# VHH binders against DegV domain-containing protein DR_1986: the designs that were tried, part 26

Target 1, 281 residues: DegV domain-containing protein DR_1986, of Deinococcus radiodurans (q9rsy3)
Amino acid sequence: MSIAIVTDSTSDLTPEHLAALGVTGVPLYVLFEGQLYQDGVQLSARQLVEGVRAGKAIPSTSQPSPAEFAQAYAQALEHADEVLSLHISGQLSGTVGSARLAAQEFGGRVTVVDTHTVTLGLGLQVLRAAELVRAGQSVPQIVQTLERVYPQADLRFTVDTLDFLRLNGRIGGASALLGGLLNIKPLLVVRGGRVDAGGRVRGQKKALADLAEHVRRYVSQHGGARVAFLATVGGEEDRAAVRAQLSDLHFQDMGDHEIGAVVTVHAGPGAVGVALEPLSA
Below, E stands for the ipSAE of ESMFold2; O stands for the ipSAE of OpenDDE; V2 stands for 0.75 times the mean of E and O plus 0.25 times the DockQ between their complexes.

## First folded at step 9 (VHH; framework vhh_7sr4_2)

Design X3 (from W3 with S53H; at its last look DockQ between E and O 0.95; V2 from the best seeds 0.74)
Fold by OpenDDE, look of step 9:
Structure X3 (fold): chain B 281 residues (1-281), chain A 123 residues (1-123)
Amino acid sequence: as target 1 above (281 residues)
Amino acid sequence: EVKLVESGGGLVQPGGSLRLSCAASGFTFSRYAMGWYRQTPGKQRDLVADITHGGSTKYGDSVKGRFTISRDNTKNTVYLQMNSLKPEDTAVYYCARGSTYYDILTGYDFDYWGQGTQVTVSS
């Protein structure tokens, strides 16, 4: 039984990577200056940040329509027996809802999964799923594996300001970090499908050090790790700085990743983070 | 039309056994997870056991080791073998179809339910 994987653009996997994996990505949308743009197709994260820096209004985001998912599923099912559709946390986007509605039209052949994560948190799940498909695993087996991995996975990041999260209503538990002193940097995590506070430190240097230390601790606790390094536009140097602090550590390097336009709308420019998961589960 | 029809319930003494059956129709049975829930008046419906379309099973803590869920795709039927029954197992037992939506934290949802069958464990 053949399985096709579908995900959304918030996985922040590049089109090339998706193609290599045989995974279909459905783009979310950014509403920018009164126009709708497909994430990563019609609007890049860089274009978005440039606009924001130029003083343009902060954009909003929206999910794909059920019809768009239905189309993706229909196309996938021309060549596959089943579809596994992995998506951003339902607490962060209505995407999984749209997918779920669309899936109802396919008589049980489409399984939609709320992964309760975002960006390369989702991306790593997609990668894992693709590997498992190649290994001949069934949809239920794959889902079970992902379920085991999720509690062990970690997504941690810092932002220059909480304003973007606040403005777009995705601040979640990180609201506790509002009203802090000058030069306080939030340490954020994605837990239970929402953004939460992981702590706070004074200064960017300490924030980056904390990210690095977190990776070290994780690797030690799990006997290894898959580590993806993340940044929005403007955070590339900081991402490199985090990586540099880990030059002596052994882990499976999942590479440097740029956070896409949709997630950037919420995280803002200059964000840097890490996505972690165990080597096996 | 999706239809789930339970059977096999009844009165049994403590320590006894029952086997529930749920006959499904109106959908491709082999594509869906199936489950058994139970409910007592005034209380929430609780998961007893579920089985994926791939055959993986999950059980409520209170029934582990005593109950076994299985399915026969050729008969479009899901079963619940209940052994070593206790008075606490008394409830209306419902068969349910698992949706194709999976929450990584909570698992499958269930979207269709049978009418339920009464199981009473009493001396």
Scores: ipSAE 0.735, ipTM 0.925, lowest interface PAE 0.4, mean pLDDT 94
Fold by ESMFold2, look of step 9:
Structure X3 (fold): chain B 281 residues (1-281), chain A 123 residues (1-123)
Amino acid sequence: as target 1 above (281 residues)
Amino acid sequence: EVKLVESGGGLVQPGGSLRLSCAASGFTFSRYAMGWYRQTPGKQRDLVADITHGGSTKYGDSVKGRFTISRDNTKNTVYLQMNSLKPEDTAVYYCARGSTYYDILTGYDFDYWGQGTQVTVSS
């Protein structure tokens, strides 16, 4: 039985990367200046940040429709026996709900997974799912493997300001950090499918050091790691600084990634983070 | 159109056995996970066992080693073999169909349920 993988644009894997994997990415939307733009297709994260910095309207986001997922599933099923559909946390977006509604029309051939994560937390799950498909695992086996990996996975980051998360309603448990932000940098995690507090430190340099030390501790504790480095526009030097602190450490390098426009609406420019998974499932 | 019909319940002595069956119709049985839940009065339904469309099984802690879930895709039937029954196993047992949705933290949603079959273990 052949399996096609579908995900959404919040995985922050580029269209080129997804195409190389044979994975379909369904774009979410940014509403900006009264128009809807497909994430990564019609609006880049850089274009979004440039527009916001120029004092244009405050952007918002929306999920793909059930009809868009149904089209993606119908196309995938022309070439495969079943679909595994992996999506941003339902705690952060209605995307998985749209996918779930669409899947009902396909007689059990489409399995929709709420991954309880976002950005490269989701992206690493997509990459692992693609590896498992190539290894001949069935959809139930793949899902079971992802379920086993998830408690050991981390998504950890810092933002320039909590304002984007707060104004867009995705601040979650990180609201506990609001009162102590003067001269202090928040550390954030995704826990239970939502943004949560991961601590705080004094200054950006210490925030980047904390991210790097978290990777180092993880590798030591787990005997290895798959590590992705991520940033929104404006955080690229900081992302490089985190990586540079780990130049002596051995890990499976999953690369540097730019966080896309939809996630940037919520995280803001200048964010930097790491996504981690164990080497073996 | 989806229909789940349980059978095989009844009264049994402690230490006895029962085999529950659930006949499924109105959908392509082999493509769905199936499960058994039980409910005592005033309580929420508890997972007894589930089985994926690929045949992998999962059990509630209180029934591990005593109960076995299985499926026959040619008969569109899911079974629960219950051995070493105890008075605390007394409940209404429900057959359920897994949906097309999986939550990585909580597992399958179950979207269709049978009417239930009573199992009573007399003390």
Scores: ipSAE 0.607, ipTM 0.846, lowest interface PAE 1.3, mean pLDDT 91
ESMFold2 (binder alone), look of step 9: mean pLDDT 82; pTM 0.824

Design X4 (from W3 with S53Y Y112S; at its last look DockQ between E and O 0.93; V2 from the best seeds 0.76)
Fold by OpenDDE, look of step 9:
Structure X4 (fold): chain B 281 residues (1-281), chain A 123 residues (1-123)
Amino acid sequence: as target 1 above (281 residues)
Amino acid sequence: EVKLVESGGGLVQPGGSLRLSCAASGFTFSRYAMGWYRQTPGKQRDLVADITYGGSTKYGDSVKGRFTISRDNTKNTVYLQMNSLKPEDTAVYYCARGSTYYDILTGYDFDSWGQGTQVTVSS
């Protein structure tokens, strides 16, 4: 039985990577300057940030329609027996709801999964799923594996300001970090499907050091790790700095990744983070 | 129309056994996870066990080692073998069909239910 994997653009996997994996990505939308843009197709994160820096109004985001998912599923099922559809946390986007609605038309051939994460947290799950499909596992086996891995996975990041999360209503538990002192940098985590506070430090240098230390601890605790390094536009140097602090550490390097436009709307420019998961489930 | 019909419930003494059956119709049975829930008056309905269409099983903590869920796709039937029954197992047991939605934290959602069958464990 053949399985096709579908995900959404918030996985922040590049089109090339998705193609190599045989995974279909359905783009979310950014409402920018009164127009809707498909994430990563019609609007890049860089374009978005440039616009915002130029004084343009802060954009918003929206999910794909059920019809768009239905189309993706229908196309997938022309060549596959069933579909595994992995999506951003339902607490962060209505995407999984749209997918779920669409899936009802396919008589149980489509399984929609709320992964309770975002960006390369989601991306890593997609990668894992793809590997498991190639290994000949069934959809139920795959989701069971993902379920087992999720509690062990971490997504941690820091932002220059909480304003973007706040304005777009995705700040979650990180609201506790509002009103802090000058030069306080928030340490954020995605936990339980929402953004939460992981702590705070003074200065960017300490924030980056904290991210690196987090990776070290994780690797030590799990006997290894898959580690993806993340940044929005403007965070590239900081991402490199985090990586540089880990030059002596052995882990499976999942590469440097740019956070896409949709997630950038919420995280803002200059964000940097890491996505981690165990080597084996 | 999705239809789930439970059978096999009844009165049993502590330590006894029952086997519940749920006959399904109105959908491609082999493509859906199935589950058993139980509920007592005034309390929340709790998952007893579920089984994916691939055969993977999950059990509530209170029934692990005593109950076994299984399915026969040729008969469109899901079963719950209940051994070593306790008075605390007394409840209405419901058969349910898993939806197309899976939550990484909680598992399959369920979107269709039977009418339920009463299980009473009493000396």
Scores: ipSAE 0.775, ipTM 0.929, lowest interface PAE 0.4, mean pLDDT 95
Fold by ESMFold2, look of step 9:
Structure X4 (fold): chain B 281 residues (1-281), chain A 123 residues (1-123)
Amino acid sequence: as target 1 above (281 residues)
Amino acid sequence: EVKLVESGGGLVQPGGSLRLSCAASGFTFSRYAMGWYRQTPGKQRDLVADITYGGSTKYGDSVKGRFTISRDNTKNTVYLQMNSLKPEDTAVYYCARGSTYYDILTGYDFDSWGQGTQVTVSS
């Protein structure tokens, strides 16, 4: 009858936003200086960046345990008949593997989805899934809709340096952008669930213009868009600049979002990007 | 324990039809996607068709329009109706249960398998 949605903290929807949707968020962890911190619970993205600036240690991340997912599922099933669990790409994290192990204990009542994306790419899927639950769709129908939407979804961003992606082993096809000249800015996408090259431009101004132009092109090609604007700590003014370049464009505004601590470990401070989906499923 | 038992295989002439059945037990059938795979000697198993518990279906390109997957949740049975059979449809056909895991690009992962039933299309 009723469906509960579970996601993880890499959706970069705040705990307050998730609570307003009735969605459960399971935090991943940041490992820094020998200690584990729950993403968005025990460590904010600002605290992470400040801590890294103060020390020489390189942070890393880890997935939630299967036990943590089992607890989340058991709690969700107290008020729902089944669970739809949506997660960061299995190509980027073991999170979906932990969820998959936990789901085996619930007799088919929990469906775990590898969304092949991250941050607001995942967050937009969570928002759409919540809309579809309210519209009365079943789990198979929701998953089928997300499957139809995904090929048209887009996540595009620029980072200050590829070093964070490289050091944590999530650079993917973006390694083709290594060795750029001074002031060359990489443009990155998520393809096949991994980070991939989206191009290069000279200078931050042109990188922001490329993001804005990408949104314009997308809206033209698809007859509209749902658009979320993203930044890690240090990229907020640039995020606003991308949005300002689109003030004349009509789209469904999915808001400004801060990329959380776990994703910031991999993207670094000063990153900015956009997540896009078609208006209709 | 999950148990899947295929039946209905056999020898059929090109252009003919055959209906496979898979009886399922040991799990709550109505909560799981089900599928049919096939394998020729020396090759990996290929997806033929799958079906959600809500009845939505997907087919491999080589069988679309000729094969129909269906399910009966009251009998815990999944079926494959195969029409317009061709020699290249010759294979062992396996019934499979979808796992609790869905890949947004590739669909259900299948975690439990029957023993298979031989289908041979030959004059």
Scores: ipSAE 0.637, ipTM 0.860, lowest interface PAE 1.1, mean pLDDT 91
ESMFold2 (binder alone), look of step 9: mean pLDDT 80; pTM 0.812

Design X5 (from W3 with A33V; at its last look DockQ between E and O 0.93; V2 from the best seeds 0.73)
Fold by OpenDDE, look of step 9:
Structure X5 (fold): chain B 281 residues (1-281), chain A 123 residues (1-123)
Amino acid sequence: as target 1 above (281 residues)
Amino acid sequence: EVKLVESGGGLVQPGGSLRLSCAASGFTFSRYVMGWYRQTPGKQRDLVADITSGGSTKYGDSVKGRFTISRDNTKNTVYLQMNSLKPEDTAVYYCARGSTYYDILTGYDFDYWGQGTQVTVSS
């Protein structure tokens, strides 16, 4: 039985990577200056950031329609027996809801998964799912494996300001970090499908050091790790700095990734983070 | 139309056994997770056991080691073998079809239910 994987653009996997994996990405949308743009297709993160820096109003985001998912599923099922559809946390986006509605039309052939994560947290799940599909695993087996991995997975990041998260209503538990002193940098995590506070430090240097130290601890605790390095536009240098601090550490390097436009709307420019998961479930 | 029909319930003494069956129709049975829930008046419905299309099983803590869920895809039927029954197992037992939605934190959801079958464990 063949399985096709579908995900959304918040996985922040590039079109090339998705293609290599045989995964279909459905783009979310950014409403920017009164126009709707497909994430990563019609609007890049860089374009978004440039606009925001130019003083344009902060954009909003929206999920794909059920019809768009239905189309993706229908196309996938032309050559696959089943579809596994992995998506951003339902607490962060209505995407899972749209997917679920669409899936109802396909008589059990489409399984929709709320991964309770975002960006390369989701991306890593997609990667693992793709590997498992290639290994001949069934949909139930795959989701069970993902379930085992999830508690061990970690997504941590820092932002220049909490304003973007706050304005877009995705700040979650990180609201506790509001009102801090000048030059305080929030340490954020995605837990239970929402953004939460992981701590705070004074200055960017310490924030980046904290991220690096977290990776070290994780690798030590798990006997290894898959590590993805993340940044929104403006955070590339900081991402490199985090990586540089880990030059002596051995882990499976999942590469440098740019956070896409949709997630950038919420995280803001200059964000940097890491997505981690164990080597094996 | 999706239909789930439970059978096999009844009165049994403590320590006894029952085997529940749920006959499913109106959908491709082999594609869906199936489950058993139970409910007592005034209380919430709780998961007893579920079984995936591939045969993976999950049990409520209170029934582990005593109950066994199984399925026969050729008969579109899911079973619940209930051994070593206790008075606390008294409830209406419902057969349910798992939805095709999976929450990574909570697992499969269920979208269709049978009418239920009464199980009473009493001396």
Scores: ipSAE 0.711, ipTM 0.932, lowest interface PAE 0.4, mean pLDDT 94
Fold by ESMFold2, look of step 9:
Structure X5 (fold): chain B 281 residues (1-281), chain A 123 residues (1-123)
Amino acid sequence: as target 1 above (281 residues)
Amino acid sequence: EVKLVESGGGLVQPGGSLRLSCAASGFTFSRYVMGWYRQTPGKQRDLVADITSGGSTKYGDSVKGRFTISRDNTKNTVYLQMNSLKPEDTAVYYCARGSTYYDILTGYDFDYWGQGTQVTVSS
């Protein structure tokens, strides 16, 4: 039986990448200067950063409506027998709640998953789900596989400032890192579906080395890895620097990714990170 | 309107067997995870077993090896075969329908419940 995959724009897989996979992405919104902009459709991460740097009002974000999910599901079901819908952690956004409400209209044909992660943590789950669909797995089998992978997954990053996370209420356990000395860089993780403290280091160079070292340890501990490299606008050279430190290491390269506008509202410009999963489930 | 009607409860001696049935209506039964829960007075409902649309099963630790969940999608019915019953199995048993929402940390959520059937294992 044919399965369509739906996700949201916080997966940070581009619309072009999602289209190539046959996956539907439902955009979240950026609220900026009294107007709502669809993430990646009406506002890019670069446009957002330009607006913030120009001293414009403080942006915020909002979830897609249940009606928008219902429209996406109805369209997907024109070509598929059922839908698997994968979303940003419910502890970070009401997005999965909107999807869950919409799914009630479809007689059990839509399964909604709270993935307890974000950005390429979610994106890697979407990529794995797409692989499993092509391998002929059923929705229950795919969900069981994602459940087995999740405890082994890792999403780590550093930000230039905790202010964006604090201002928008997504700082979580990372609040323990507030008030650091000059050049103390916070290291953050997503743990249990929310942002948490992953430590602190002195200076950006050490922060990038720490991210690279986490990848090395992960590969050693798990016998391999799927690795995605992430940055918000302004972090691209740092993302390349993390990758360069791993040029001698073998892993399944899941690519370089730009963090989209919605996630950038919360992470701020200049952020860099890695998303990791085991090679096999 | 979703309806779940349990039957097959009763009084049984320790070591005996019972078979519970749950007749379902008002939804496309074959698309949903179905489960059995039980509740003793003053306690929360505990998972006994669930079964996915594809037939994969999960059991609570205290019943594993003794109970078997199964489903017949042509009759819209889920069953619980209970063998080697113990006094500790005494409870009201509820049929439940799994929602189409899955939390990757905690599993399926259940959104509709039957009225329950009493199982009593003499002490």
Scores: ipSAE 0.616, ipTM 0.856, lowest interface PAE 1.2, mean pLDDT 91
ESMFold2 (binder alone), look of step 9: mean pLDDT 82; pTM 0.816

Design X6 (from W3 with S56D; at its last look DockQ between E and O 0.94; V2 from the best seeds 0.77)
Fold by OpenDDE, look of step 9:
Structure X6 (fold): chain B 281 residues (1-281), chain A 123 residues (1-123)
Amino acid sequence: as target 1 above (281 residues)
Amino acid sequence: EVKLVESGGGLVQPGGSLRLSCAASGFTFSRYAMGWYRQTPGKQRDLVADITSGGDTKYGDSVKGRFTISRDNTKNTVYLQMNSLKPEDTAVYYCARGSTYYDILTGYDFDYWGQGTQVTVSS
C-alpha cells in the first residue's frame, strides 16, 4: 500500500525539502494588517518581522479549513492508497482539529496525527515518517515509531521577549518566567504539546551557551542525535554562535532552518533554538 | 451505518475462560484499529486491549498475560480471548472502533462503540 504524507506549514520545512520528501504542506494563515496570508506562500517570516519592526500591529494566526485539508487528502488519494497527516500540537493550533474533520470523509484512509510539537520538532517527525514510508512501513507502524521517538525528542529555544508568546496566548508554562529582571533570558521548551519553562539565565551569551550545553548532554545521553538549528529572523547570528560552540561534537547535522511566519508570530524575532531526536527509535 | 455487535459474554467461575467476539459492519474494517473496553457501574470505562489495523496489540496492565486481542479481517470481527478470569474482571465489555486520529501522547481515540456484553466472574 502506498502512503502519502501531509503536513502543515508550521513544520518549517521548505517547499524544496517537502518536494524532495514527497510531502504535501498545507499552509496556515497569518492575519496581518487586515489581510489573510498563507504562511510561507504569500507572507514570509522576513516580511512579517519587517512589518513588526516598522511598528505594525502584531498579527494573529489561524488554521487551514477542513475543506483545504479535504482537498489535499483527495489529491493525495488519487495516487496513494492512504494518507498520513502530521500536524502541529493541538494545544498550539486548531490545525489538527480541522484535519480531523476533513479526514472523516475518507473512510479510514486518512490518519491524522497530533505530534504535540512545532517547527522542526514537527519537521523532524515528518522526515522520519517519510523515511519509514520509504522503508515500507505501514501507517500504524509509523505512528508507533513516532510515539516511541517523541519522549526522546527535544525542542528548546530562547526568545528576546516573552511578549509575543504572551500576546498570542501560547506562553503556556513559560508564564512563570514573566516579571523577571532586566537582561534575563528565558529558556523555553516544548513539552506535552505546549510551551513550557526550562529555566532562565542572565544574558544572551549564557542562553546560547545553555542551548549548546543541552545539545552536548543530549548527544552524550543518547549516544548521538539528529540536531536541527533554528532561528527566527534576527536570530541567525545567534544560531551560528550555538553551532560554533558544538564544532567539536559529532552528531547528525540536520542543518540550519528558518522558522516560518506563523511560528514567528508567536516566538517573535531573534529567537534561536534546537530540535533534537535520537538517531534511531 | 457503523455497527458493532458484541457476543460471548456470560457467567464464568474464577480461573475460567471466555472468548468475546465483536462483529463489525458499515465501514472498511481492515482500515481501523479496534479495541475492547470494560466498565463497571459508577466507574470509568477502561481500555482492556486494542489492536491496530496492522495487528499490533496493546493491553491494560491488569490483563496482560491473560487476555489476547485478535482480529479477522475476512470476517470483520475482533476477538478477546480471556483466560484466567478473576472476579475483578467482572464488567460490561464494549467493542470499539479506533478513530483515524492518533495522539502521539495518548494513542488512538475511539469513535464508535457496541452495546456491550456482560462478563461476570463469580464462584
Scores: ipSAE 0.774, ipTM 0.923, lowest interface PAE 0.4, mean pLDDT 95
Fold by ESMFold2, look of step 9:
Structure X6 (fold): chain B 281 residues (1-281), chain A 123 residues (1-123)
Amino acid sequence: as target 1 above (281 residues)
Amino acid sequence: EVKLVESGGGLVQPGGSLRLSCAASGFTFSRYAMGWYRQTPGKQRDLVADITSGGDTKYGDSVKGRFTISRDNTKNTVYLQMNSLKPEDTAVYYCARGSTYYDILTGYDFDYWGQGTQVTVSS
């Protein structure tokens, strides 16, 4: 039986990338200055950062409605027998709840997965799911594979400030890093579907070195890795610097990615990170 | 409406066998994972076994090698064959339907439950 994949815009795979995979992306929304904008469709991360720099208002985000998911599922089922729907952690957003409610209308043909991650942590799962669909695996087999991979997956990053996470209520266990002294850079992970503390270091250069060393250690310990490099607007040079420190290391390069507008509302500009999975499942 | 009806419980001697069945209606049975849970008085329900729509099985540690879950999608029925029964297996056994929601950390949620069937293994 044929399987369609649905995800949400917090995967931070571009609409063009998703289209090339045959994957449907359901956009979340940015609320900015009283207007709702579809993530990656009506508002880019660059437009968001430029607006915030102009000093207008503090943006917020909202999830897609159950009706929007139901529409996406109905469309996908015109051409496929089943849907596999992969989403941002339910600990970070109500998005998976909207998808879950919508799925009830489809007689078991739609399986909704809380991936317990975000951005390219989610994006790497979407890419792997697409590969497994092309390899002819069933929905239960794909989900079982993602379950096996997840404990070895990692999402690690640093932000310029914890303020965006704090103001938007997604700081999680990283609140333990509040009150740092001058030049202390927080290191963050996603653990158990939430943002959590990964440590702190003195200065940006050491934060970037920590990200690079984490990748190097991971490749050594697992015998390989799939690696995606991430930044919000303003973190692009730092992303390149992390990659440059790894030029002698061989891994499956999943590319450089810009973190989209919705996630940028919570992480702030100038963030940089890596998403990792084991090479084989 | 979703209905799950268990049968096959009863009293048995240690070392004996029972087969439980759960008749399902009100949904497309072949698309859902199914499970058996058990509960003793004053305790939480514990996983006994579950089975995916594709037939893959998982068992609780205390029943591995003794119990077998199976399904017949043409009869909309899930079974639990219980061999080498012990007094510790005494419980109410519940049939449950796995939801279409999967949590990558905790697995399937179960959204509908039967009324339960009593299994008593004499001491």
Scores: ipSAE 0.641, ipTM 0.863, lowest interface PAE 1.0, mean pLDDT 91
ESMFold2 (binder alone), look of step 9: mean pLDDT 82; pTM 0.822

